# Designs tried in a protein design chat: VH-VL binders against q9yh85r1066to1250. Part 30

Target 1, 185 residues: q9yh85r1066to1250
Amino acid sequence: ASCIVSGYGHYLTFDGFSFDFQSSCALVLCTTIHGACERSDTFPTFTVTVTAKNEDRDTSLACVVKQVEVEVFNYYIVIHRAYKYTVMINNERLYLPLKLGQGKVNIFAFGFHIVVETDFGLKVVYDWKTFLSVTIPRSFQNLTYGLCGRYNGNPDDDLVAAGGTPRFGVTDFVQSWAKRDTFCR
Key: E = the ipSAE of ESMFold2; O = the ipSAE of OpenDDE; V2 = 0.75 times the mean of E and O plus 0.25 times the DockQ between their complexes.

## First folded at step 16 (VH-VL; framework fv_navenibart)

Design z6 (at its last fold request DockQ between E and O 0.72; V2 from the best seeds 0.76)
Fold by ESMFold2, fold request of step 19:
Structure z6 (fold): chain C 185 residues (1-185), chain A 121 residues (1-121), chain B 107 residues (1-107)
Amino acid sequence: as target 1 above (185 residues)
Amino acid sequence: QVQLVQSGAEVKKPGSSVKVSCKASGYTFSSYFMSWVRQAPGQGLEWIGGIIPEFGYANYNAKFQGRVTITVDKSTTTAYMELSSLRSEDTAVYFCAREPGRSYPYGMDVWGQGTTVTVSS
Amino acid sequence: DIQMTQSPSSLSASVGDRVTITCKASQSIDSYVAWYQQKPGKAPKFLIYAASSLQSGVPDRFSGSGSGTDFTLTISSLQPEDFATYFCQQSYDNPYTFGQGTKLEIK
């Protein structure tokens, strides 16, 4: 299944629920880590975080994906649109392509996109501008949280807040998945 | 061994469509970005768009957005470019060209022979 | 769109000459420039990638250099088969754009 972020703050969850929200905060898009739960030995853990920025233009409805963060295994991967064709890996900036952990994580360019792939089937595709997709295998059904929802075949229950309590309304849902920052909205 | 073989020349009327094929052989088709580039008589090169065969994601030069569709058929390792609402200024030689994927931005290392499209009243 | 401006548009030279063709981008594109050679009636031939790396099978009299906005293609000792039109291309951003071409002619 795929979860998609597209221009103007449009989100499509794994289960097909659509919503719109514009925020400059770093937002947890998809995570297998819920609340204070630490890493599980039963399945691979990961977190994908997206940060957007409003364009400075007339009709300021454009919202670009500024940064994508992927935390998987012992790698903290930061992809920022200002530094095309490079990525930060554990605070070191490296040029593409990259093969981490002897193929556990592969990071490369393909056309106008950067791709992060893992050996367990996580795939993150980002066009350096407005398009971001996260694809996970079926084995992660009912194991994910975040703006991409629960991946349980029911779009009506995708709005689960970070604390695990159901929230009603898109604003409360999105804000619950925002990472702490006093300067973001 | 690596080859891109394109379909034959076409003569079209204004307002019609053309679909050019590009048959790839001798390499792993899904691992290369496939671009389409045109060249009007006596003019330079103009990129039309391209496609990631592995994911099916296409990108287009905004100049052609809404008139061009680029597709692939992985089973036949063939790329297609369809240009609609043809005008006389679309008269050109159309090339397919591959670029290594799963790498960094490289450039188009292998080109097809070109397909002449003539748009004439 | 990133504009790629080549200089000169046309160049007349003799066999054995050293020639240099320049290409200027309208913004920084790091080193993501390719160079192509095209003969009349033929598809472009890939020469240089990443501004300075020579494609396999290309003679070593061809070389490239530059980064940021200014790039050069150099042919160290011109051969009869080198008379052609040369294009630079940025591979940094959509759409890919080419320089207008430099026609290299026999003097």
Scores: ipSAE 0.658, ipTM 0.850, lowest interface PAE 1.3, mean pLDDT 86
Fold by OpenDDE, fold request of step 19:
Structure z6 (fold): chain C 185 residues (1-185), chain A 121 residues (1-121), chain B 107 residues (1-107)
Amino acid sequence: as target 1 above (185 residues)
Amino acid sequence: QVQLVQSGAEVKKPGSSVKVSCKASGYTFSSYFMSWVRQAPGQGLEWIGGIIPEFGYANYNAKFQGRVTITVDKSTTTAYMELSSLRSEDTAVYFCAREPGRSYPYGMDVWGQGTTVTVSS
Amino acid sequence: DIQMTQSPSSLSASVGDRVTITCKASQSIDSYVAWYQQKPGKAPKFLIYAASSLQSGVPDRFSGSGSGTDFTLTISSLQPEDFATYFCQQSYDNPYTFGQGTKLEIK
């Protein structure tokens, strides 16, 4: 299933729940690292974080994805809009294509997109603009948290806030997954 | 043998639509970006749009936005380009072309034979 | 859109000549340039990407160079089969854009 961030702050969870939100904070889009995750020792863990910003266009305000972060295995991958066709791997800038960990992680350009894929089926696709998708195998059902939801076939329980509080409103839901820092309070 | 085989020539009236097909064979269809490029008589090349077959994510030249739809059928390894609201200026040879994504070098390394689309009253 | 300005538009040369075609991008595109050869009635043929990779079957007399905004395609010693139209293409940003082409004719 795929979780999608697109357009003017449009989000679509794995289970098909759609919502709109505008934030410049780094947001946890999808993570398997959660206190309620009971199968964390069986499946690889990962976290996808997205940072967007509002950008004025001729007729509307677009939500532009500025940065995508992928934490998987021992790699901290940072994809920044300003450095197209490059990535930061553990604070080292590298050029595409890349094969990390003997193929455990592959990063390459695909048309106008950058793709991060892992050997366990995680795929992150980003166009350096407004589109971001996260695709994971069915085996990860009920293992995910974040803005992409629970991936359990039930969109009604996707609004689980960080900390495990369910059924928040969209605003509280999204804000709960914001990484707080000096600029995002 | 890697090849792209396109559908036959089309003659269309203004305002109508045309759908050109591109059958891919000899390679992993979903692993290559599929582009559509056209060339008007005696003119240069113009990129229309493209699609990642694996995901079905299509990108379009804004010039054609709203009139063009690019799709794929993975089961038949066929890409499609549909252009609506045809006008005389759309008269051209339309090409499909694959582009490697997973490996360097990039570039449209395999092209279809082209499909002539003629728009006339 | 990124404009690719190709020069010259046409060129007459003789067999054995060294030929250089240039392509200038309206903005920096790193090395994301491909070159194509097209003969009348045929689809474009991929020649080279950037400066380091030739398509299989493309003679060594073809070479690419450049980065940023200025790119060149060089044919070291023109052969009879090389008379055609050549195009540069940027693949750095949406939409892909091509140079207007260079028609290489026999002198």
Scores: ipSAE 0.892, ipTM 0.945, lowest interface PAE 0.5, mean pLDDT 93
ESMFold2, look of step 16: ipSAE 0.642; ipTM 0.831
ESMFold2 (binder alone), look of step 16: mean pLDDT 92; pTM 0.944
OpenDDE, look of step 16: ipSAE 0.863; ipTM 0.934
ESMFold2, fold request of step 19: ipSAE 0.631, 0.647; ipTM 0.831, 0.843
ESMFold2 (binder alone), fold request of step 19: mean pLDDT 91, 91, 91; pTM 0.942, 0.939, 0.939
OpenDDE, fold request of step 19: ipSAE 0.891, 0.892; ipTM 0.945, 0.945

## First folded at step 18 (VH-VL; framework fv_navenibart)

Design q1 (at its last look DockQ between E and O 0.79; V2 from the best seeds 0.00; counts 0 for: pae E 2.1 > 2)
Fold by ESMFold2, look of step 18:
Structure q1 (fold): chain C 185 residues (1-185), chain A 121 residues (1-121), chain B 107 residues (1-107)
Amino acid sequence: as target 1 above (185 residues)
Amino acid sequence: QVQLVQSGAEVKKPGSSVKVSCKASGYTFSSYFMSWVRQAPGQGLEWIGGIIPEFGYANYNAKFQGRVTITVDKSTTTAYMELSSLRSEDTAVYFCAREPGRSYPYAMDVWGQGTTVTVSS
Amino acid sequence: DIQMTQSPSSLSASVGDRVTITCKASQSIDSYVAWYQQKPGKAPKFLIYAASSLQSGVPDRFSGSGSGTDFTLTISSLQPEDFATYFCQQSYDNPYTFGQGTKLEIK
């Protein structure tokens, strides 16, 4: 299953629910960490966060993906469009391609995209501009939260707020997954 | 042996479309980015677009967006480029070219032989 | 789009000459430049990637240099088979763009 972010703030969840929202906040797309409950160590934990930017000087309404963050295993990976073909890994900038933990995480360029792959099947594909996809294996059904939804075959419950309470309004849903410590709206 | 073999020459009328094929052999098709590049008579090279065969994601030169579709068939290891609403300015040799994926931006290291498309009234 | 401005557009040289072809990008592209050789009626032939890395099988009289915006292809001792058109290409951003070409002719 794949979750997609595209230009002008378009989102498509794992279960096929589509919504539009434009925000400059860092937004949690997909996480296996939800609430205070401790999770089993049977499946890897991860979080994928996207930050978008409106280009207000260009008169365009285009919304670019400025930054993608992937936290997985002991790696905190930051991909920023201003630093193409490099990534920050645990606050060190490294050049592509990268093979971390003997293949637990692979990071590379392919055409006009950067790809982060894990050995358990997480795949993040970003075109340095407006397109971002997150793909997870079927084994993560019912284990994910965030803007990409629950991955349970039911698009009606994809709007679960960060506190675990269902939310039906797109604005409040998106804002509940926002990291507001970045001076955003 | 790595090679890209393209479909034969085409003569087309303005307003029609053309679909050029590029059959790949001798390598892992899905691991290489496939580009399409054209060259008008006596002119330089112009990148049209390309596709990541593994994921099916295409990128296009905005000049051709809305008129071009690039696809792959992984089962036949064949890439396709379809250009619609043809104009006389589209008369050119069209090349497919591969570039290594899973690395960093590289170069188009293997090129097809080219397909001549002539658009005339 | 990133414009690649190639100079000269043509040049005439003799076997044994050292020739230099330049390519200037309209913005910084780090070292993401490739160079190609093209003979009439043929597809381009890949020579250099990453501004300075020579492809296997390319004679060592070919070399590339540069980073940022200014890039150079050098042929240290021109051979008869080197008379062709040469293109630079940026591989930094969509769309890929090429220089207009430098036609290298025998004097």
Scores: ipSAE 0.536, ipTM 0.792, lowest interface PAE 2.1, mean pLDDT 85
Fold by OpenDDE, look of step 18:
Structure q1 (fold): chain C 185 residues (1-185), chain A 121 residues (1-121), chain B 107 residues (1-107)
Amino acid sequence: as target 1 above (185 residues)
Amino acid sequence: QVQLVQSGAEVKKPGSSVKVSCKASGYTFSSYFMSWVRQAPGQGLEWIGGIIPEFGYANYNAKFQGRVTITVDKSTTTAYMELSSLRSEDTAVYFCAREPGRSYPYAMDVWGQGTTVTVSS
Amino acid sequence: DIQMTQSPSSLSASVGDRVTITCKASQSIDSYVAWYQQKPGKAPKFLIYAASSLQSGVPDRFSGSGSGTDFTLTISSLQPEDFATYFCQQSYDNPYTFGQGTKLEIK
């Protein structure tokens, strides 16, 4: 299934729940690292984080994806829109295409998109602008948390905050997955 | 051998739509970005849009203002370009062209033979 | 959009001549430039990726150079079959854009 971030802060979870939100905070889009995920020992763990900005030269309300972070196999991958066809791998900037861990992670450009693929089926696609997709195999059903939801076929339980508590509002839900820092309070 | 074979010439009225096909063969269809490029008579090349067949993600030249739809049928390894609300200015030869999707060169290394689309009242 | 300004629009040359065609991008595009050759009634043919490898079947007399904003296609010794129209193209950003073309004619 695929989780989609696009346009004016549009989100579509793995289970098909859609919501809109705009934030400049780094948001955990999808993660398997959760206190409730004791099953993480049998599956690779990963975290996808997205940082968007609302400012547009055209003062449009478009939510531009500024940065995508992928944590997998002890690689910290940072994709920044300002540095096309490059990525930061553990704080080192490298040019595409890249193969990490003897092919465990493949990073390449495909048309106007950068693609991060793993050998277990994680796929992150980003166009360096407004479109971001995260695709994971069915084996990860009910193993994911974050803005992309639970991936269990039930869109009604996708609003699960960090910590595992259900939330009723989109705002509260999204804010719970925000990484707090000096720019995101 | 690698080949892109396009559909035949079209003659259309203003306001109508045209759908051009591009049949790919001889290579892994899903692994190459498929672009559509047009060339008006005596003019240069203009990129219309493209699609990642593997994902179905399409990108468009904003100039066409949503008049273009690019799709693929992976089962038949065929790409399609549909242009609606045709104008006389849309008269051109339309090309499909593949681009390596995972490595250099980021260039259109194989082209279809072109499809002439004529828009006239 | 990134504009690709190609020059000259046309030139006449003789067999054996050295020919250079330039393309200037409106902004830095690193080395993401491709050159194409087009003959009348035919589709463009990929020649070379800037400062990179030639396409299979492309003669060694063709070469590309440049980075940032200025790019050059060079034909070291013009052959009869080289008379055609040439285009540069940037593949750095959406939308892809082409130079206006350079028509290379026999003097």
Scores: ipSAE 0.875, ipTM 0.943, lowest interface PAE 0.6, mean pLDDT 93
ESMFold2 (binder alone), look of step 18: mean pLDDT 90; pTM 0.930

Design q2 (at its last look DockQ between E and O 0.70; V2 from the best seeds 0.72)
Fold by ESMFold2, look of step 18:
Structure q2 (fold): chain C 185 residues (1-185), chain A 121 residues (1-121), chain B 107 residues (1-107)
Amino acid sequence: as target 1 above (185 residues)
Amino acid sequence: QVQLVQSGAEVKKPGSSVKVSCKASGYTFSSYFMSWVRQAPGQGLEWIGGIIPEFGYANYNAKFQGRVTITVDKSTTTAYMELSSLRSEDTAVYFCAREPGRVYPYGMDVWGQGTTVTVSS
Amino acid sequence: DIQMTQSPSSLSASVGDRVTITCKASQSIDSYVAWYQQKPGKAPKFLIYAASSLQSGVPDRFSGSGSGTDFTLTISSLQPEDFATYFCQQSYDNPYTFGQGTKLEIK
């Protein structure tokens, strides 16, 4: 299953629910870590976070993906569009291609995209501009949360806020998955 | 050995379309980005577009957007480029060329022999 | 689009000469430039990638250098088979773009 972020702040969840939202906050797209006591030793844990920004200069309502973060195993991977063909791995900037943990995580360019893939089937594909996809295998059904939804075949429950409350309006849903910082509430 | 073999020369009328094939052999087809590049008589090289066979994503030079379609058939390891609404300035030799994927931006390391497309009234 | 400005457009040289071809990008492209050799009626031949890395099977008289916006292809001692047209190409962003070409002719 794939979750898509595309231009104009367009989101498509794993279960096929679509919504539009524009935010410059860092937003959690997909995570297996929900709650303080989520067991990480029985399956691989990961979090994918996107930061978008409105491209005010370019065209009507353009929205670019500025940054993609992938936390997986003990790696904190940051991909920023201003630093093409490099990634930050645990606060160190490295050039592509990368093979981490003897192939547990592979990061490379292919055509006009950067790809992060893991040995358990997580795949993140980003075109340095407006397109981002997150693909996870079937084994993660009912194990994921975030803007990409629950991956349970039911689009009606995809808008689960970070606190676990069901069904907000889109604004509350998106903001509940926003990462805190000084200028993003 | 690695080889890209293209379809034969074509003569076309303005307003028609052309579909050029590129048969790949001797390597893992899905692991290489496949580009199409043209060269008008006595002129330089112009990139048309390309496709990532592994993911199915095509990218196009905006100059050709709306007139070009690039596809692959993984079972026959063949790439196709179809250019429609042909004009006389589309007269050129059309090359397919592969670029290593799963690395970093590289360049096109193996090229097909070229297919001459002539557009005349 | 990233413009690649190549110079000179034409160059006459003798066997044994050292020749230098330059290519300037309209914006920084790090080291993501490739160089090609093309003979009449033939497809381009890949020479250099990542600005300075020699493709397998290319003679070591060819070398590349540069980063950012300014790039150079050098042939240290010209051989008879080196008379051809040379192109640079940026592989940084869509669309890929090529320099106008440098025709290297025998004097």
Scores: ipSAE 0.632, ipTM 0.831, lowest interface PAE 1.3, mean pLDDT 86
Fold by OpenDDE, look of step 18:
Structure q2 (fold): chain C 185 residues (1-185), chain A 121 residues (1-121), chain B 107 residues (1-107)
Amino acid sequence: as target 1 above (185 residues)
Amino acid sequence: QVQLVQSGAEVKKPGSSVKVSCKASGYTFSSYFMSWVRQAPGQGLEWIGGIIPEFGYANYNAKFQGRVTITVDKSTTTAYMELSSLRSEDTAVYFCAREPGRVYPYGMDVWGQGTTVTVSS
Amino acid sequence: DIQMTQSPSSLSASVGDRVTITCKASQSIDSYVAWYQQKPGKAPKFLIYAASSLQSGVPDRFSGSGSGTDFTLTISSLQPEDFATYFCQQSYDNPYTFGQGTKLEIK
């Protein structure tokens, strides 16, 4: 299944729940690292984080994906829109295409998109603008948390906050997955 | 052998729609970006849009946004380009072309034979 | 959009001549430039990715160079079959854009 982030802060979870939200905070889009996930030891762990911003000066609702972070196999992958066709791997900037871990992670350009794919089926696609997708195999059903939801076929339980508690509001839900820092309080 | 075979010539009235097909063979269809490019008589090349067959994600030239739809049928390894609200200015030869993405070199390395679309009243 | 300004629009040359075609991008596009050859009534043929390897089947007399905004296609020794129209294309950003073309004719 695929989780989609598109312009204007549109989100579509793995289970088909759609919501809108705008934030300049780094948001955990999808992660398998969660206290409630007891099966994390049997599956590769990963985290996809997205940072968006509004580039329009005229209060337009257009949101641009500024940065995508992928943590997998002890690789910290940073994709920034300002540096097209390059990525930061553990704080080192490298040019595409890339194979990490003897092919465990492949990063390449595909048309106007950068693709990060792993040998276990994770695929992150980003166009350096407004489109981001995260695709994971069915084996990860009910193993994911974050804005992309639980991936269990039930869109009604996708609003699960960090910590595992269900939330009723989109705002509270999204804010719970925000990485707090000096710029995001 | 790698080949892109396009549908035949079309003659259309203004305001109508045209759908051109591009049958791919001889390679892994989903692994190549498929672009559509047109060329008006005696003119240069103009990129219309493209699609990642694996994901079905299409990108469009903003010039054609709202009028063009690019799709694929992975089961038949066929790409489609539909252009609506046709104008006389849309008269051109339309090409499909594949582009590798995973490795260098970048470029449209295989082209269809072209489809002539004539828009006239 | 990124504009690709190709020059010259046309040139006449003789067999054996060295020919250079230039393409200037309106902004830096790194090395994301491709060159194509097109003959009348045919689809464009991919020649080379700028400053990279030739496409299979393309003669060694073709070469590409450049980075940033200025790119050049060179034919070291023109052959009879090289008379055609050539196009540069940027693949750095959406939309893909082409140069206006250079028609290479026999002198």
Scores: ipSAE 0.831, ipTM 0.920, lowest interface PAE 0.7, mean pLDDT 93
ESMFold2 (binder alone), look of step 18: mean pLDDT 91; pTM 0.941

Design q3 (at its last look DockQ between E and O 0.68; V2 from the best seeds 0.71)
Fold by ESMFold2, look of step 18:
Structure q3 (fold): chain C 185 residues (1-185), chain A 121 residues (1-121), chain B 107 residues (1-107)
Amino acid sequence: as target 1 above (185 residues)
Amino acid sequence: QVQLVQSGAEVKKPGSSVKVSCKASGYTFSSYFMSWVRQAPGQGLEWIGGIIPEFGYANYNAKFQGRVTITVDKSTTTAYMELSSLRSEDTAVYFCAREPGRSYPYGMDVWGQGTTVTVSS
Amino acid sequence: DIQMTQSPSSLSASVGDRVTITCKASQSIDSYVAWYQQKPGKAPKFLIYAASSLQSGVPDRFSGSGSGTDFTLTISSLQPEDFATYFCQQSYDNPWTFGQGTKLEIK
């Protein structure tokens, strides 16, 4: 299944629910870590975070994906559109392509996209502009939270806030997945 | 041996469409970005767009967005470019060309022989 | 779009001459520049990638240099087969763009 972010702040969840929201906050798209201490040793843990930017001069494209963060294994990977063909890995900037942990994580360019792949089937594809997709294998059904929803075949429960409570609407849902200690509007 | 072999020349009328094929051989088709580039008579090179065969994602030069479609058939290792609403300005030689994937941006290392498309009334 | 401006547009030289062709980008593109040779009626031939790396099978009389906005292609001693049109291309951003070409003619 794939979760998609596209221009103008469009989101499509794993279960096919779509919504629109424009924010410059760092937002959790997909995580297997729900709540402060919730983890399972039966599956790999990861978090994918997106940060968008409103281009105030481009009315045809109101929102770009500025930065993508992937936390997986012991790697903190930061992809920023201003630094094409490089990534930060644990605070060190490296040029593509990269093979981490003997192939546990592969990071490379392909056409106009950067791709992060893991050995367990997480795939993150980003075009340096407005398109971001997160793909996970079926083994993660019912194991994910965030703006991409629950991956359980039911779009009606995709609006689950951080901390597990239902939210009144899209704005509250999106804001609940904003990371702490970031300035954003 | 790596080869890209394109379909034959086409003569078209304004307003019609053309579909050019590019058969790849001698390499892992899905691992290379496939681009289309054209060259009008006596002119330079113009990139039209390309596709990631492994993921099916296409990218287009905005100049052609809306009238070009690039596709692949992995079972025949063939790429296609369809250009619609043809004008006399579309008269050119059309090349397919590949770029290594899973790396960094190289440039196009292998090119097809070109397909002449002539648009005239 | 990133504009690639080549100079000169044409150049006359003799066999054995050293030749340089320049290419300027309208913005910084790091070293993501390729160079191609094209003979009449033929597809372009890939020569240089990453501004300075020589493609396999290309004679070592060809070399490239530059980063940022200014790039050069150098042929150290021209051979008869080198008379062709040369293009630079940025591979940094969509759309990929080419210089207008430099026609290298026999003197």
Scores: ipSAE 0.607, ipTM 0.827, lowest interface PAE 1.5, mean pLDDT 86
Fold by OpenDDE, look of step 18:
Structure q3 (fold): chain C 185 residues (1-185), chain A 121 residues (1-121), chain B 107 residues (1-107)
Amino acid sequence: as target 1 above (185 residues)
Amino acid sequence: QVQLVQSGAEVKKPGSSVKVSCKASGYTFSSYFMSWVRQAPGQGLEWIGGIIPEFGYANYNAKFQGRVTITVDKSTTTAYMELSSLRSEDTAVYFCAREPGRSYPYGMDVWGQGTTVTVSS
Amino acid sequence: DIQMTQSPSSLSASVGDRVTITCKASQSIDSYVAWYQQKPGKAPKFLIYAASSLQSGVPDRFSGSGSGTDFTLTISSLQPEDFATYFCQQSYDNPWTFGQGTKLEIK
C-alpha cells in the first residue's frame, strides 16, 4: 500500500483516509518503532519523516515538501529539496545513484523523482517538490504508525497519536506526530 | 530486441482529442521512465511529459498541463499520451522514448518511430 | 524553465573536420545533459551523456564535455554518416528542454 503526501498539504493514508494539514514542523509520516517494537523484532524498522513549507508569499495553500528523512538499517537518509540528485547519508552528502549495505538500500533517480528502496520492500518516492509517496509491503500491516495510519484495512482507526491513543481531530492527530525543536514548538 | 512501436498517424479537427499509444517490448517496462516528446514540422524537440510505469506517477510540462494525460498499461507494456483541445499548433510528430534514470548514461536511449498528428479544420 | 541555447544553428563542414557544438544552460544543471543525433524522417538517436558515457554503438569520435552551464559536443573527425541535426537536452529539471538544434551539413 501507498501513503501519499501531495501539494497543499494533502495526505492519503495507507488505508485510504484523506486529510489536509499544513505544518512547517517535521512530521512522522510512517514509523514501525512506536508501539510495535516487540512485534517488529522480526521485521526491519524504519521511520519516514517529512517537512513541508509554504512557498507562497501570499500565504497560498500551496505547500512544498522541503525535506524527507528516512531512517532504516542504521542509515539516516536526508533528502533535501535544494539539493537535487544528492542525499545526505549519516551527515555525508553523496550523489546518486547509491547502494548502501550491499544493496539493502538503493537510492536512485527515476525521471523527476528520487527513489529510496529497501530489500524488504519499502519505497519512498519524492519529486523534490510537492509529491511524496511511501509504499510498504503487506507484511507491515498493523505494524505502522504515524500520519500514514495503521495499514490494517480500516481507515477509521488511522488517527492514532504518537502516544498510541486514538485522536478525534486531524489537528491534534498531526500535531502529535510533530518533532518538536527550536522551530517547531 | 528493445523496441518502442507507436500507433499510426492521426488527423484531427481542432478541439478534438488524440490518444497515441506506444508499445514497449524487449525490456522491463516498469523499470524505465517513459517520456513523450513532439516535434513540429521543421522545428525542434519539445518534451510533453513522462511517467514512471512502476508507480503510475506522471509528470507534465506545464505548457500542456490540463490538456495532456499520460498513462500506462503494465499488462500490455503500453504507454499512452492523450492530448485534448487540439489546436493547429499541436500538429507534430509525437515520439515516445524511454529513459533509464537509474544509472548512467542519462538520456532517452530508445525512441518510438513517431506518430504524425495533424490538426486541421 | 531551463533554456538550452545551442550554437551554432547550422554548420557546414567537410569529412575529416573537427566539429564542435555548444549548449549553454540558463542555470546550472550540473552534468545532466544529453546529446542526440537526428536524421530526416527519423527519431532522435541518443549519443552521449555529459562528458562521460557514450551510448552503446556510438563511435568514439563523439565526445562530450562541460559542467554547470556550458556543454560541448565534439566530433573529432567528421564522417559521411555524421551529417545530421544535433540536439542537446537538459534532464535536470521539469520540464526537460532541448536546444534549438544544430544542422550539420556537408560543405
Scores: ipSAE 0.835, ipTM 0.922, lowest interface PAE 0.6, mean pLDDT 93
ESMFold2 (binder alone), look of step 18: mean pLDDT 91; pTM 0.939

